VH-VL binders against q6p0a1. Designs and how they scored, part 12

Target 1, 160 residues: q6p0a1
Amino acid sequence: TQPHAGQPMDSTSVGGGLQEPEAPEVMFELLWAGLELDVMGQLHIQDEELASTHPGRRLRLLLQHHVPSDLEGTEQWLQQLQDLRKGPPLSTWDFEHLLLTGLSCVYRLHAASEAEERGRWAQVFALLAQETLWDLCKGFCPQDRPPSLGSWASILDPFP
Short names: E, the ipSAE of ESMFold2; O, the ipSAE of OpenDDE; V2, 0.75 times the mean of E and O plus 0.25 times the DockQ between their complexes.

## First folded at step 6 (VH-VL; framework fv_masavibart)

Design b7
Fold by ESMFold2-Fast, scan of step 6:
Structure b7 (fold): chain C 160 residues (1-160), chain A 121 residues (1-121), chain B 110 residues (1-110)
Amino acid sequence: as target 1 above (160 residues)
Amino acid sequence: QVQLVESGGGVVQPGRSLRLSCAASGFTFSKYAMYWVRQAPGKGLEWVAIIWYDGSNKYYADSVKGRFTISRDNSKNTLYLQMNSLRTEDTAVYYCARHGYTSDSYLFDYWGQGTLVTVSS
Amino acid sequence: QSALTQPASVSGSPGQSITISCTGTSSDVGGRKYVSWYQQHPGKAPKLMIYEVSNRPSGVSNRFSGSKSGNTASLTISGLQSEDEADYYCSSYAGSNTYVFGGGTKLTVL
């Protein structure tokens, strides 16, 4: 089965014997230096060589079919994430989707030239970051409360 | 168990055509990119072609570009190599091989037994 | 002709350690971490021995190890055994969706 839009059909437990973990350096290169924001606001992988790797193919699937390219879509995904949070912990797929959506917000924040646009992307990112931290820290966070939205927004706002 | 079985090899005259097949089993064929690699008698390995898991992208060695066509039928778990305008220097054992999916590397993780193609007059 | 340079032959005695080199350019071996090594016994298909320069697949003896320095990758076989006698090929991604193999090295166990 070829992977398409929807839940990943690939299993990390497929292989028997030695299952070498994915090389963190390749994933990091893809996320840090291998991505480009196109004119439509969609993230894509610049290097087709990196895109043809296993992690590259997985990222391409997520970026092309599941990561929103505009503010409205991103806000809708945030609402869906908040609904998912009411139940059990996020699946690996949903968590990766969350992280890539957040990365998209950072790219859009960096590309925005107007203060109002920057502020809106920063606000959405702050909410996504808060939800991520809240989910990860349920029952384990040393803090009594997650960071406030104002605190997160002010940290992100200095980025151009 | 991952198995790749090539077939379709034989003796052909220069200028003729031949189609090789590779039957895959033991894994989800449609999730993996696939290769053809050849080896002339007594010589080394030479990459021939790659096809992506969905058949959308295909790339060829310069020595076969324009003459060979790689294709796949995911419903039949079969990889193909259509060889046109065959030359004496195309004489080789042709292997199909699977592209590794559980790593970030560009590797040939499983190989078939090979099928011999002899191009002679 | 092969794009990657390997010695035509190498030999060693049982229990000895030997190293096979694979030299390319900055566009393949030097510029990428996608070097792999294959073992081929006469009349048999190649078998993956090392991938991503230094990683071993399940079932490959820890006597086999890989490394890279600049434009040269190396396969080292320690504790040589008679069954190690075979041809060894290096391979690398060469950019632009192309792949290259070395010319192969015949290992003789004396």
Scores: ipSAE 0.000, ipTM 0.474, lowest interface PAE 18.0, mean pLDDT 76

Design b70
Fold by ESMFold2-Fast, scan of step 6:
Structure b70 (fold): chain C 160 residues (1-160), chain A 121 residues (1-121), chain B 110 residues (1-110)
Amino acid sequence: as target 1 above (160 residues)
Amino acid sequence: QVQLVESGGGVVQPGRSLRLSCAASGFTFSKYAMYWVRQAPGKGLEWVAVIWYDGSNKYYADSVKGRFTISRDNSKNTLYLQMNSLRTEDTAVYYCARHGYTSDSYLFDYWGQGTLVTVSS
Amino acid sequence: QSALTQPASVSGSPGQSITISCTGTSSDVGGRKYVSWYQQHPGKAPKLMIYEVSNRPSGVSNRFSGSKSGNTASLTISGLQSEDEADYYCSSYAGYNTWVFGGGTKLTVL
C-alpha cells in the first residue's frame, strides 16, 4: 500500500548509524574503472551493472545531461559559472558539476592527439582548476579570483 | 576536397570472406574516427562499425559482431572492413563515412560512393 | 528493423513546405543533441543536411531546417523544388558508441 511504499524506515527500527556513507569501492569503480570516453567525447559508464547502482544512475544522468561533451559547451558553461557566481562557496550541486566537468577535461586531454586540441583542453582545465581552488580556499587562497574565460581565450600560445 | 573511395566489393558465396578498403584523401585521416554503414538493395541505412582515430577502440552492430573486423592503416590513409562468415543478409552497398566530431561535431559528415557486396547461393 | 520511426512517404507541390518526423526514445532522440538528417538521391551516397538537431553544414540551403520536441525530431523543407525529391533519413547517437537510423522517408514533389 502507499503508506509502506512512501515511508522511510526509522534508524532505531532498522539499526545502524544516523548517516550511512556511500560505498567507496563502487564510487572508485565508477570513476576510474567504469568510465570511458565515447566517440562523441562524452564520458559514459561502460559497465551496465555499475550503471544500475544508485550512484551509477545519478552519475549517468549528470554526465549525459549536465556535463558538456565538447569544448564549446565546456567554455560556455564555464563562462556562465564565472558570470553568475558571487564568491565562494559554490552550492554542492555547482561544485559537483565543476568537478565532473574537470574530470571530463582530464579524459579529453588524455585522449587528444592533436597539439592544438590538447592545448585548448589544457587551457579550459586550468581555468576549471582555478575555480575549484578558489572555492576550496573560500576566498582566502594566496591567488585572487580566477581569470575570466575571455582573459584565457586571448592567450596566443597554448603551450608556455 | 574530402574524398572517400571504397573498393573490394563483389559477389561471394555464403560462408566466405571479403575485405573492403576505403582510401581517404583531402584531410588528415589520422585525426578522425571512421565508420562503415551499409544499405541493402531497396532498404534503409544500417550502421555497421566505428573505429577511433588511432585504432584504439572499435565497436560493432550486433548483427555483425564476431564476424566483421574494422581496422585502419594511418600511414596509408586507408580504412578496412574484414567480413568473415558472410550471410545472404549481408548483401548491401557498403559506405565508409567520416566522423566529424573532432573539429565540427558533424556526424557521418562525408560519405564515399559505396561498394556493392552480393552474397549469393 | 529501424530503431527510429519515420513516415514511409511525404509529398508536396513546388513552393510548399513539408515536414518529416523522426521518433525515438529518451536514450537517443529525446535525451541527446546528436540528431542528424541525410538526403539520398537514387544511386547516390547519402549527404549530410542537418546535424545536432538544427545546424546546417556549409553548402546546405537554408530552406532545410531541423527541430526537436520530446522524443521527436523534425526536418522541415520550405520552398520545395524538384531537386529535393529524394529519400531522407534521420539518425541519432544512442550512447555507448552506437548509432541508429530511421527507416527513411520518400519525398515526392508534385
Scores: ipSAE 0.007, ipTM 0.617, lowest interface PAE 8.4, mean pLDDT 81

Design b71
Fold by ESMFold2-Fast, scan of step 6:
Structure b71 (fold): chain C 160 residues (1-160), chain A 121 residues (1-121), chain B 110 residues (1-110)
Amino acid sequence: as target 1 above (160 residues)
Amino acid sequence: QVQLVESGGGVVQPGRSLRLSCAASGFTFSKYAMYWVRQAPGKGLEWVAVIWYDGSNKYYADSVKGRFTISRDNSKNTLYLQMNSLRTEDTAVYYCARHGYTSDSYLFDYWGQGTLVTVSS
Amino acid sequence: QSALTQPASVSGSPGQSITISCTGTSSDVGGRKYVSWYQQHPGKAPKLMIYEVSNRPSGVSNRFSGSKSGNTASLTISGLQSEDEADYYCSSYAGSNIYVFGGGTKLTVL
């Protein structure tokens, strides 16, 4: 059958009983000690028990399907993000995607055995970090807009 | 049809070196991590080494670390295992195996027929 | 020595069911879904039979099933046939790019 026209996700308020926030200890455990790179270069959750928690399931989905596993994909996503900044501000999901992509870059930087590859991951990470900082300021900080990925090669100062 | 064909096995003396090759066909070799797994005569399977899909990272079993080097040439669809300082306990059939395609599947989905390495004096 | 513990042998008659166990630790079998099983006939390469504890690849008979309880994974073969006679190995990812195999179980169909 034909696809049905998309419906808005407009649930305003459930107005329910007590809702506990997600367990911060589990989130810290996932981020601090629960992640590793697999042989395909994809960041994943090591422990199935942690992955079976609500935050673990959500994180697994984002890492598996939305975070790029290689340098080319990461560079392409960074370029897409920079182009997006001519429009509305980043959504919460886009910001989470940015943070997780940056985290993936840190793991790839640590794992890289070749100097050239390590340098390229470091450059992409620096630009993602600058995009993150710029987004957090949202025009209220005296922060220059980050340079595009294509202009990074012209910067000769040591990586901070 | 996925095929993995090993070559380079033979009889060598202890302390010598040998290089194994695995020719891959029937799939996009550069998109898959690859493994070497060995099996001593009459014994079980033992993982030896893994190489990431792009060749950027390599990991080894403790028994071979510092002696064996895994490498690949994605332009030639070929996986290699350089074996140095061979010991009699390295005597085994060496299998080339492919990693399952998704990051959530840690498995050896296709295997070659193996090549026998005999280390004896 | 093998990192995962399997019985050395198991036997059954045609039409019966048998189960092969594979015992590890919480860092491999117990804590993860990355258990796989391989069938090896004499003189042949291993063949993947089960992956991620209980999933079957295309072309593998539904007589083969996998399960896990605590630190022990199990391969069950129902409706035993003579061609099932082979060595069976379990394997698990143990983290940090380390892979482990069981010692193998020789299945004899009587």
Scores: ipSAE 0.006, ipTM 0.599, lowest interface PAE 9.6, mean pLDDT 80

Design b72
Fold by ESMFold2-Fast, scan of step 6:
Structure b72 (fold): chain C 160 residues (1-160), chain A 121 residues (1-121), chain B 110 residues (1-110)
Amino acid sequence: as target 1 above (160 residues)
Amino acid sequence: QVQLVESGGGVVQPGRSLRLSCAASGFTFSKYAMYWVRQAPGKGLEWVAVIWYDGSNKYYADSVKGRFTISRDNSKNTLYLQMNSLRTEDTAVYYCARHGYTSDSYLFDYWGQGTLVTVSS
Amino acid sequence: QSALTQPASVSGSPGQSITISCTGTSSDVGGRKYVSWYQQHPGKAPKLMIYEVSNRPSGVSNRFSGSKSGNTASLTISGLQSEDEADYYCSSYRGSNTYVFGGGTKLTVL
């Protein structure tokens, strides 16, 4: 038996349960208030403490290497997704990329100073949103497939 | 090697306009975000505006928003600040400055010598 | 109140060490790595001395060092020399492409 008095706090970290309760909370905080655009248009985590967590490091990797930072790269990624996509559902990896790319578009749309640039980011965001909607309806969508970047008619009136 | 040279400063009456230029040399201008920073006589530094490397995004201090416009011409390696509706409190030395090498550092790594703008009647 | 808080003046003798503080909030200094320090001699442009709290650009003396604790960043100059006499400004990134400077500290040597 060990003496009770003078026993130091010896925990290096809190153990997880059958699920990791802290990881979803940290991810929500990162997505809610932890992101900003750098001067190259790339999203990054602005809080260094949050960025040093396991979810923060993973998100940093995705944002830096897999989410496009400019309009041309975003359009190219969307076109590649559309060309390679067989239908819903997307893989977990592709769905995360789609969501983060859409989030990047929202930040770029908010940041844009010029009306023309805002319009272009809004159009790309609308197409990404339709790709997300197509995944969510699991093959019960009225439209078989979202419109390509070269087709703007259904973006102007997607719900007639 | 990196050199920034401001020009266009002078004496101007309140309500008038003035355009500043900054000529850049010794680096690939089109790869860097650029800043304008000012300093009123005997006072501290105040950030004025930033422009992305390609001219796509521009941000301004609240004190100048709606009156000043930052722009750049990457083919001429030149940064501009168009100053409209000038006020006596805009009197300052205006510096152009380069954004640091890494995109996520948010620093002013090289500065020009500055150009004096005096707004007086 | 956009300016970071610095003491108006600090003084020291040659060979001594001095420290200049820069106090902000969690949104500009506390939770972030984006603190830089600039040296300005009278009539001259500012010069970058420290970036990202503690990093030195090439050509800056190792007598200059930076640190941070909570919402306060510090610039320390060791082995003071007469040429160090200047105004020193801290700067930080506030978010949304917004930048702030401290009010500046006049360093007097001797």
Scores: ipSAE 0.000, ipTM 0.566, lowest interface PAE 11.9, mean pLDDT 81

Design b73
Fold by ESMFold2-Fast, scan of step 6:
Structure b73 (fold): chain C 160 residues (1-160), chain A 121 residues (1-121), chain B 110 residues (1-110)
Amino acid sequence: as target 1 above (160 residues)
Amino acid sequence: QVQLVESGGGVVQPGRSLRLSCAASGFTFSKYAMYWVRQAPGKGLEWVAVIWYDGSNKYYADSVKGRFTISRDNSKNTLYLQMNSLRTEDTAVYYCARHGYTSDSYLFDYWGQGTLVTVSS
Amino acid sequence: QSALTQPASVSGSPGQSITISCTGTSSDVGGRKYVSWYQQHPGKAPKLMIYEVSNRPSGVSNRFSGSKSGNTASLTISGLQSEDEADYYCSSYAGLNTYVFGGGTKLTVL
């Protein structure tokens, strides 16, 4: 029920009368065709033909404008999500955003060459994963709601 | 006007170290990923290294991995290449180059004039 | 051994057209839009001539054009002029923050 809920996903680029593969098949191909990090830290679609499909354009828009490209932005988004969310379930938009942000963290973790940077991305990914699990469990997981980012930073070992 | 000016090249013996610098001007240096590309005398271009806009991530060609370190100082608009354990096959003109305007513009849009590194005994 | 395959040399007469090929794999040239071409005169730095397969930077003559078919990108120079005599290199993003160059093609304007 967010005022902007579905707004980025509602905008469909016009393909005219052209038939495209069903969205699930194209999304599967997009995920298997290989997402990669660009030199600015944004996830991007390697295959330009797949990126030019309607689902590809929507995913590109999400990755470019809604998924943070740096650690600070990712931490801020996670903190905002935790502060504003009352509990599961998340809206489909927020859940998709959460999953894509987590995927971005995995790519950044793999790309990081410095141990300190890898530790920070791993920490943020762990918190995003816990938010995902908490939402999937609808609040009934063996673990209670995940700690806030600040709380986790305070209690984790300096070498997590 | 975008300008990139390399310096630090010279003659050095095998096994020694050398540091190259690239002074950038005419653009917001901290917004662009940067590259080092080399060219051995009479040979073609070879990509050496890339560094992201914020200095957080670095990638190297297999031929230099573990020996060369790329770094940058955004407050000084300067790119560096620390070259350790130099070999005769590292002899080349080393170019500083800028990544394209957008994050997915995987191209070398501006190049410096290059600095010659000669590794000889 | 170059990562991308170019002919070592090509020649043409003033006013003619020539084409230089650049062959890679599906993980670089074939699967991506990130093919660029560079012109290098002796003793000078390379200059970007074509980017994203077929786009020209401001200031590059429309005599230079690029295309791609499968795993092969091509640079075409029409209306050859003496100042076009140079070495030409193709390059492609190869994924995972790695980059590859072709071996270079020496263009001689006869």
Scores: ipSAE 0.000, ipTM 0.538, lowest interface PAE 13.7, mean pLDDT 80

Design b74 (at its last look DockQ between E and O 0.35; V2 from the best seeds 0.00; counts 0 for: pae E 10.0 > 2)
Fold by OpenDDE, look of step 7:
Structure b74 (fold): chain C 160 residues (1-160), chain A 121 residues (1-121), chain B 110 residues (1-110)
Amino acid sequence: as target 1 above (160 residues)
Amino acid sequence: QVQLVESGGGVVQPGRSLRLSCAASGFTFSKYAMYWVRQAPGKGLEWVAVIWYDGSNKYYADSVKGRFTISRDNSKNTLYLQMNSLRTEDTAVYYCARHGYTSDSYLFDYWGQGTLVTVSS
Amino acid sequence: QSALTQPASVSGSPGQSITISCTGTSSDVGGRKYVSWYQQHPGKAPKLMIYEVSNRPSGVSNRFSGSKSGNTASLTISGLQSEDEADYYCQSYAGHNTWVFGGGTKLTVL
């Protein structure tokens, strides 16, 4: 029984009305205001007023419907990113998705009560960070070699 | 139909321990966070504890922190409350409640009928 | 955490409209949309009547409505009926995975 290769979710169809962020600064403000994980494992904007703004509503939709809520989904997204590594730089949307997924990993790592689960989230976060650096390096790095996170791996010390 | 049935209540002396259970049916138990809420006789409702859908995280009211432990067995569709070092002020009807599953709601949509715990000398 | 503030009791005649207030702080009622109301008859479990300030679950009468202004949420019961006589509790999410209830309001139908 051949494992049904999950059809690549046509990224085009879910791209309904989530317009690209008009201003990166707005996204930064929303994230800086704080996120929280609910008891169902969903990530939310902590400030309700900000969440009710147009940019806030967009971020909410991204967090709820596009950012993976579990480790398996996150690993799948990571695999897709790795497959795209040799290609052109990520679209603005894909890059934003990558960043939000990384951020989600940090919150989940911190919320995890078990050491094994924390370790797994930390590992995925590190790999997503590598993909982020790789993407940013495209067109700028002399040998198209992934930047060594050698010094960054030390940042992944288990959160106290 | 969603059903929650509490059990394990009774009369105990101060300093003793008691374990409550809540049997869940009529929904996918492993997808919902669960709560304990208590009500002292003739008093209002008090939130006691919450546990994540997968058991990954737990939070408690200050009044029970360090004494009570919430847990769950998703394979048995059962929620538990281990109560240690019981006090007279812990006397209450204890309800298990389900997290309301609407987009991002923080509410109790279904409740059991409760089980009475009496702590008396 | 301190309980949300409700009046101890309210009363009304059949067919009248009554309102129960629930006052919290900017960290609970005022800061979030996560205000719910529960009805409890004597010897029964609480029943969800309103969630997210103003939404009704399926099977709840349209006589029940909810609103919020500032740090105060309100439950309004229109066309008061004898079966509405019960205790009513407001509830809010207080952040940091904590929940808070009001002290409860006894509604008497005269």
Scores: ipSAE 0.235, ipTM 0.744, lowest interface PAE 1.7, mean pLDDT 87
Fold by ESMFold2-Fast, scan of step 6:
Structure b74 (fold): chain C 160 residues (1-160), chain A 121 residues (1-121), chain B 110 residues (1-110)
Amino acid sequence: as target 1 above (160 residues)
Amino acid sequence: QVQLVESGGGVVQPGRSLRLSCAASGFTFSKYAMYWVRQAPGKGLEWVAVIWYDGSNKYYADSVKGRFTISRDNSKNTLYLQMNSLRTEDTAVYYCARHGYTSDSYLFDYWGQGTLVTVSS
Amino acid sequence: QSALTQPASVSGSPGQSITISCTGTSSDVGGRKYVSWYQQHPGKAPKLMIYEVSNRPSGVSNRFSGSKSGNTASLTISGLQSEDEADYYCQSYAGHNTWVFGGGTKLTVL
């Protein structure tokens, strides 16, 4: 929890070098072990203590309001994202949204019991991953589509 | 046509047990999460419990936690609610419901016609 | 108590329009698209009238419409008819595999 100006001090803090865990450690725990799918197919944070941290509250709002919970919604958002190729590179907000949507696809892929359903989620995830790679590539990639996986090898390794 | 038929309701004394059943037909039962809702006489609706498509993950209202157990048998297209340690405040019509969400879409929930459970001394 | 707030009663005359409100929080009605409305006649099971805030199932009259603004969902019935006299309940997904309901509104057609 990071207090705002005038907010009461965190009661677990003491003087002389004892400090609360930093936000990045909390975020790592949230992303690795703190998430699960609910009955609507939406990712949520299981632990209310983790959800009450600043990064936890922010993530909860992103998952609740902005990350699609079903295959059709995810495909619709992917289509909208692809249409944005006519504009500038993604904002940090859009990029985070893209990453969380991809993470949602991975959870749905893992939870799916039927091969055909797994295939659909894997396909959508691959397309979202390419959009992520495109944004990281920025000025080196064609403006009209995300790069293939092979194109990244030449950019990351100057001695191919 | 989606059909949900509840059974097992009746009059029972406090502290006793009762098992409700819900027979489903007209859809692929194993594809849908199922839940129970109840309504006390002259009162509003209260969600009771939910079970996921494959029988994993079960969640309960605080008022019934530790006393009620939801289960399903996908081979028989049947949902169950085992009600233990019954209290007079558990008196209600119990509705079986098919959750409308699937991995591909959300259509809408379907409810059965209900079965009356009366807990009285 | 019910988690969602509805007026206990509303009334109208045939041909008029009435609106029933359902107020929750940002964790249910305000933050989600999973708001449903049910109609219940005495002695009968509830019938779904609206799902996902504003969608109608097949067979439900277009006189029934749903909307949402902030933390409040609304059910509007236009061209009010005597058969509309019933109790109306709102329901919302509240997250964490939990649903909440409104206390119900008794509609009287005068």
Scores: ipSAE 0.277, ipTM 0.677, lowest interface PAE 4.2, mean pLDDT 80
Fold by ESMFold2, look of step 7:
Structure b74 (fold): chain C 160 residues (1-160), chain A 121 residues (1-121), chain B 110 residues (1-110)
Amino acid sequence: as target 1 above (160 residues)
Amino acid sequence: QVQLVESGGGVVQPGRSLRLSCAASGFTFSKYAMYWVRQAPGKGLEWVAVIWYDGSNKYYADSVKGRFTISRDNSKNTLYLQMNSLRTEDTAVYYCARHGYTSDSYLFDYWGQGTLVTVSS
Amino acid sequence: QSALTQPASVSGSPGQSITISCTGTSSDVGGRKYVSWYQQHPGKAPKLMIYEVSNRPSGVSNRFSGSKSGNTASLTISGLQSEDEADYYCQSYAGHNTWVFGGGTKLTVL
């Protein structure tokens, strides 16, 4: 009958705060301070003083509750992004999620000790990068000429 | 709801091996890092080992490095500790523990009941 | 092996408040803002009482509170009751996948 440590926060408990992105300079400063990948596969801000600020607490909530924390969740997010290729450009909030998810993949790729796991993370990262290029290209690139990573993209196909 | 049940403890001679198991239920085992923590009779708590949520990384206390191996089977919701070259100072109750729900708290939020390992001649 | 310093024992009378200290370094208690406290009755598994320095899990009495100043964390038990008699351990994360406990404090309720 022991209680859980740290009650989970659902997305409705914060209201609209997570939907209002911080200024890019603030986000850059938080990310420049560095993140750590813990034993549960969660990213958190290394600098505890910065983590305690309002922008730091917002980033922590994003990393903890909205950015996928494992390979399967990241693959599902990637599939959702691929389904949106023909739609309008992502909202600034969704684009922030895309970038943070890509950053998460880099940390997990570096942490992976097994070659198969490294390969899976590298493959997912490359596809997220392709989705990023696709979204940045919307409205400025010919619709019949999607972004390409060339031969690198063929190596990174997650679904042969 | 969350339950951790250790097994495999017993009496064994120095130099022998023993394998502990921890059966987990009531939570998504594959999302959590897991720990072994031990307590010698009449003594304090000592962290022994940790394994990442997916089994990819393992870390050990200096007192057990090279002798103990932590592992997990996420399809069976089971954590293991292989203890080789046992010494009398390894005599302890061995607890299975779960990493706290919030990853930035670095705490043990649920513990099993423990299993006693006695190493004696 | 203990990396954090706690008093070996502390005592108090019913209804009093007592404080148990846990002293580490800037690398664990001071540098990491999170300290946890565990209560252990004889023959039982430890129970989480305080996390993130000062938060209580659901079902833990508000008589238990925590604080931190510099490299020292403190557990305060107010309104001391006979069932509070137990061993108490502090715990921190020292970085580099290393978890450290205090040596434990035996609380005696007179």
Scores: ipSAE 0.006, ipTM 0.544, lowest interface PAE 10.0, mean pLDDT 80
ESMFold2 (binder alone), look of step 7: mean pLDDT 91; pTM 0.930

Design b75
Fold by ESMFold2-Fast, scan of step 6:
Structure b75 (fold): chain C 160 residues (1-160), chain A 121 residues (1-121), chain B 110 residues (1-110)
Amino acid sequence: as target 1 above (160 residues)
Amino acid sequence: QVQLVESGGGVVQPGRSLRLSCAASGFTFSKYAMYWVRQAPGKGLEWVAVIWYDGSNKYYADSVKGRFTISRDNSKNTLYLQMNSLRTEDTAVYYCARHGYTSDSYLFDYWGQGTLVTVSS
Amino acid sequence: QSALTQPASVSGSPGQSITISCTGTSSDVGGRKYVSWYQQHPGKAPKLMIYEVSNRPSGVSNRFSGSKSGNTASLTISGLQSEDEADYYCSSYAGSNPYVFGGGTKLTVL
C-alpha cells in the first residue's frame, strides 16, 4: 500500500539536499528487535508496536512492496539502482531502500544452503555495499575506493 | 537569495567549440548537484547534463554524449559546460539549474537566466 | 519516444479553472512521485511551480495544484489571472535517462 498522506517527512539538511532520518534510536531498536525472513523470502519486522511507528511504517512499506524477495529480483533492482545513480545523490527513500535491500541480501546469504546460491547472494551484497559506501563516502571519505571484498576480485575488471 | 548567472554564449560556426560558465551565489554550491538544460528557439526544454555535488559523477543526454563535458570548480562556485564539435541543432538558450530534492524527488529548483548559443555558418 | 505528452495549448477566461495533463509511462510518471511542473514566461527562465506531484514551493500561489492518476499527472490552475499566461512544462525523473520533459503547453488567458 502507499504511504499515508500527511506522514511526517524526514528531517531536511539545510543547503546539502541531504535528508537525515528522524529518531535514529527507533531505527536501531527496529534492527535490534529483529527482522526475519518469511517463507516467501521477504523481510518483516517482528515487533508490531515498533512497526507502527513512523519509521517502522515506512520501513514496512519498503520491505513489503519494494525490497525483492528473490535473487533475480535483487539483481534486477541492483541494475535499476545503478541506472538511478546516473542522476543526483539518492533521495532519503532510495537510500533507505538501498540499505534494506542490502540487509535482505545478508539474511538470504545466511539462509542459503547451496554454495552456488550463497556465492551469488554474496556477490550482489558486495555490489550493494559498494553502492552504499560510495553514496555515504562522497563528501566524507578519502577519494580512494572503499576496501575491496574478496568476492569483488573476479567481478570488477580494471581493464575492460 | 539563490542566483545562477550563465555566460560564454555567442555565435559560432559548426564544428567549433564553446565553453559556458555558470556563477552560483546565495547557497553552499559544493552541496548541490547541478544541471545544464537547453531550449532551442521556439522549442521545449531538453536536459543536457548533470554533475554530482562533488564532481564524482557526470551524465549526459545521448544527443551530446562524447561532445560535451560538464565540470565544476567548488572553490569558485562555478559550473562549466565545454561544448565541442558543435552542430546547428545545438543552437539553444543554455540554462544552469540547481538540483533540488526533498524526501524522494529530483527537480530543478532554481534556474539562471540563460545564455544563447547560435551555431550557424 | 520516451518524452512526456502534453497538449500543445489550453485556454481559459479570467477567474476560471484549467487543467494541463502530462502523460508518461510506469517508469517515469506512474512509478514514483518525481513529477514537477515549471512555468515559463516569454524570454524568461523557467520557474518551479509544483514538485513531487502536488507540493508547492514557498511563494507559489495556492491557485496552482497538482495531482496524478496512473501514468497521467495534472496541473490545475484555479482563478485564472492574466499573469498566468505562459508555457507550462512537466518533468519526471526517469532512471536510466535521468530526466524527461513534456513538450510544453501554451496557456492563453482569453
Scores: ipSAE 0.005, ipTM 0.499, lowest interface PAE 13.9, mean pLDDT 75

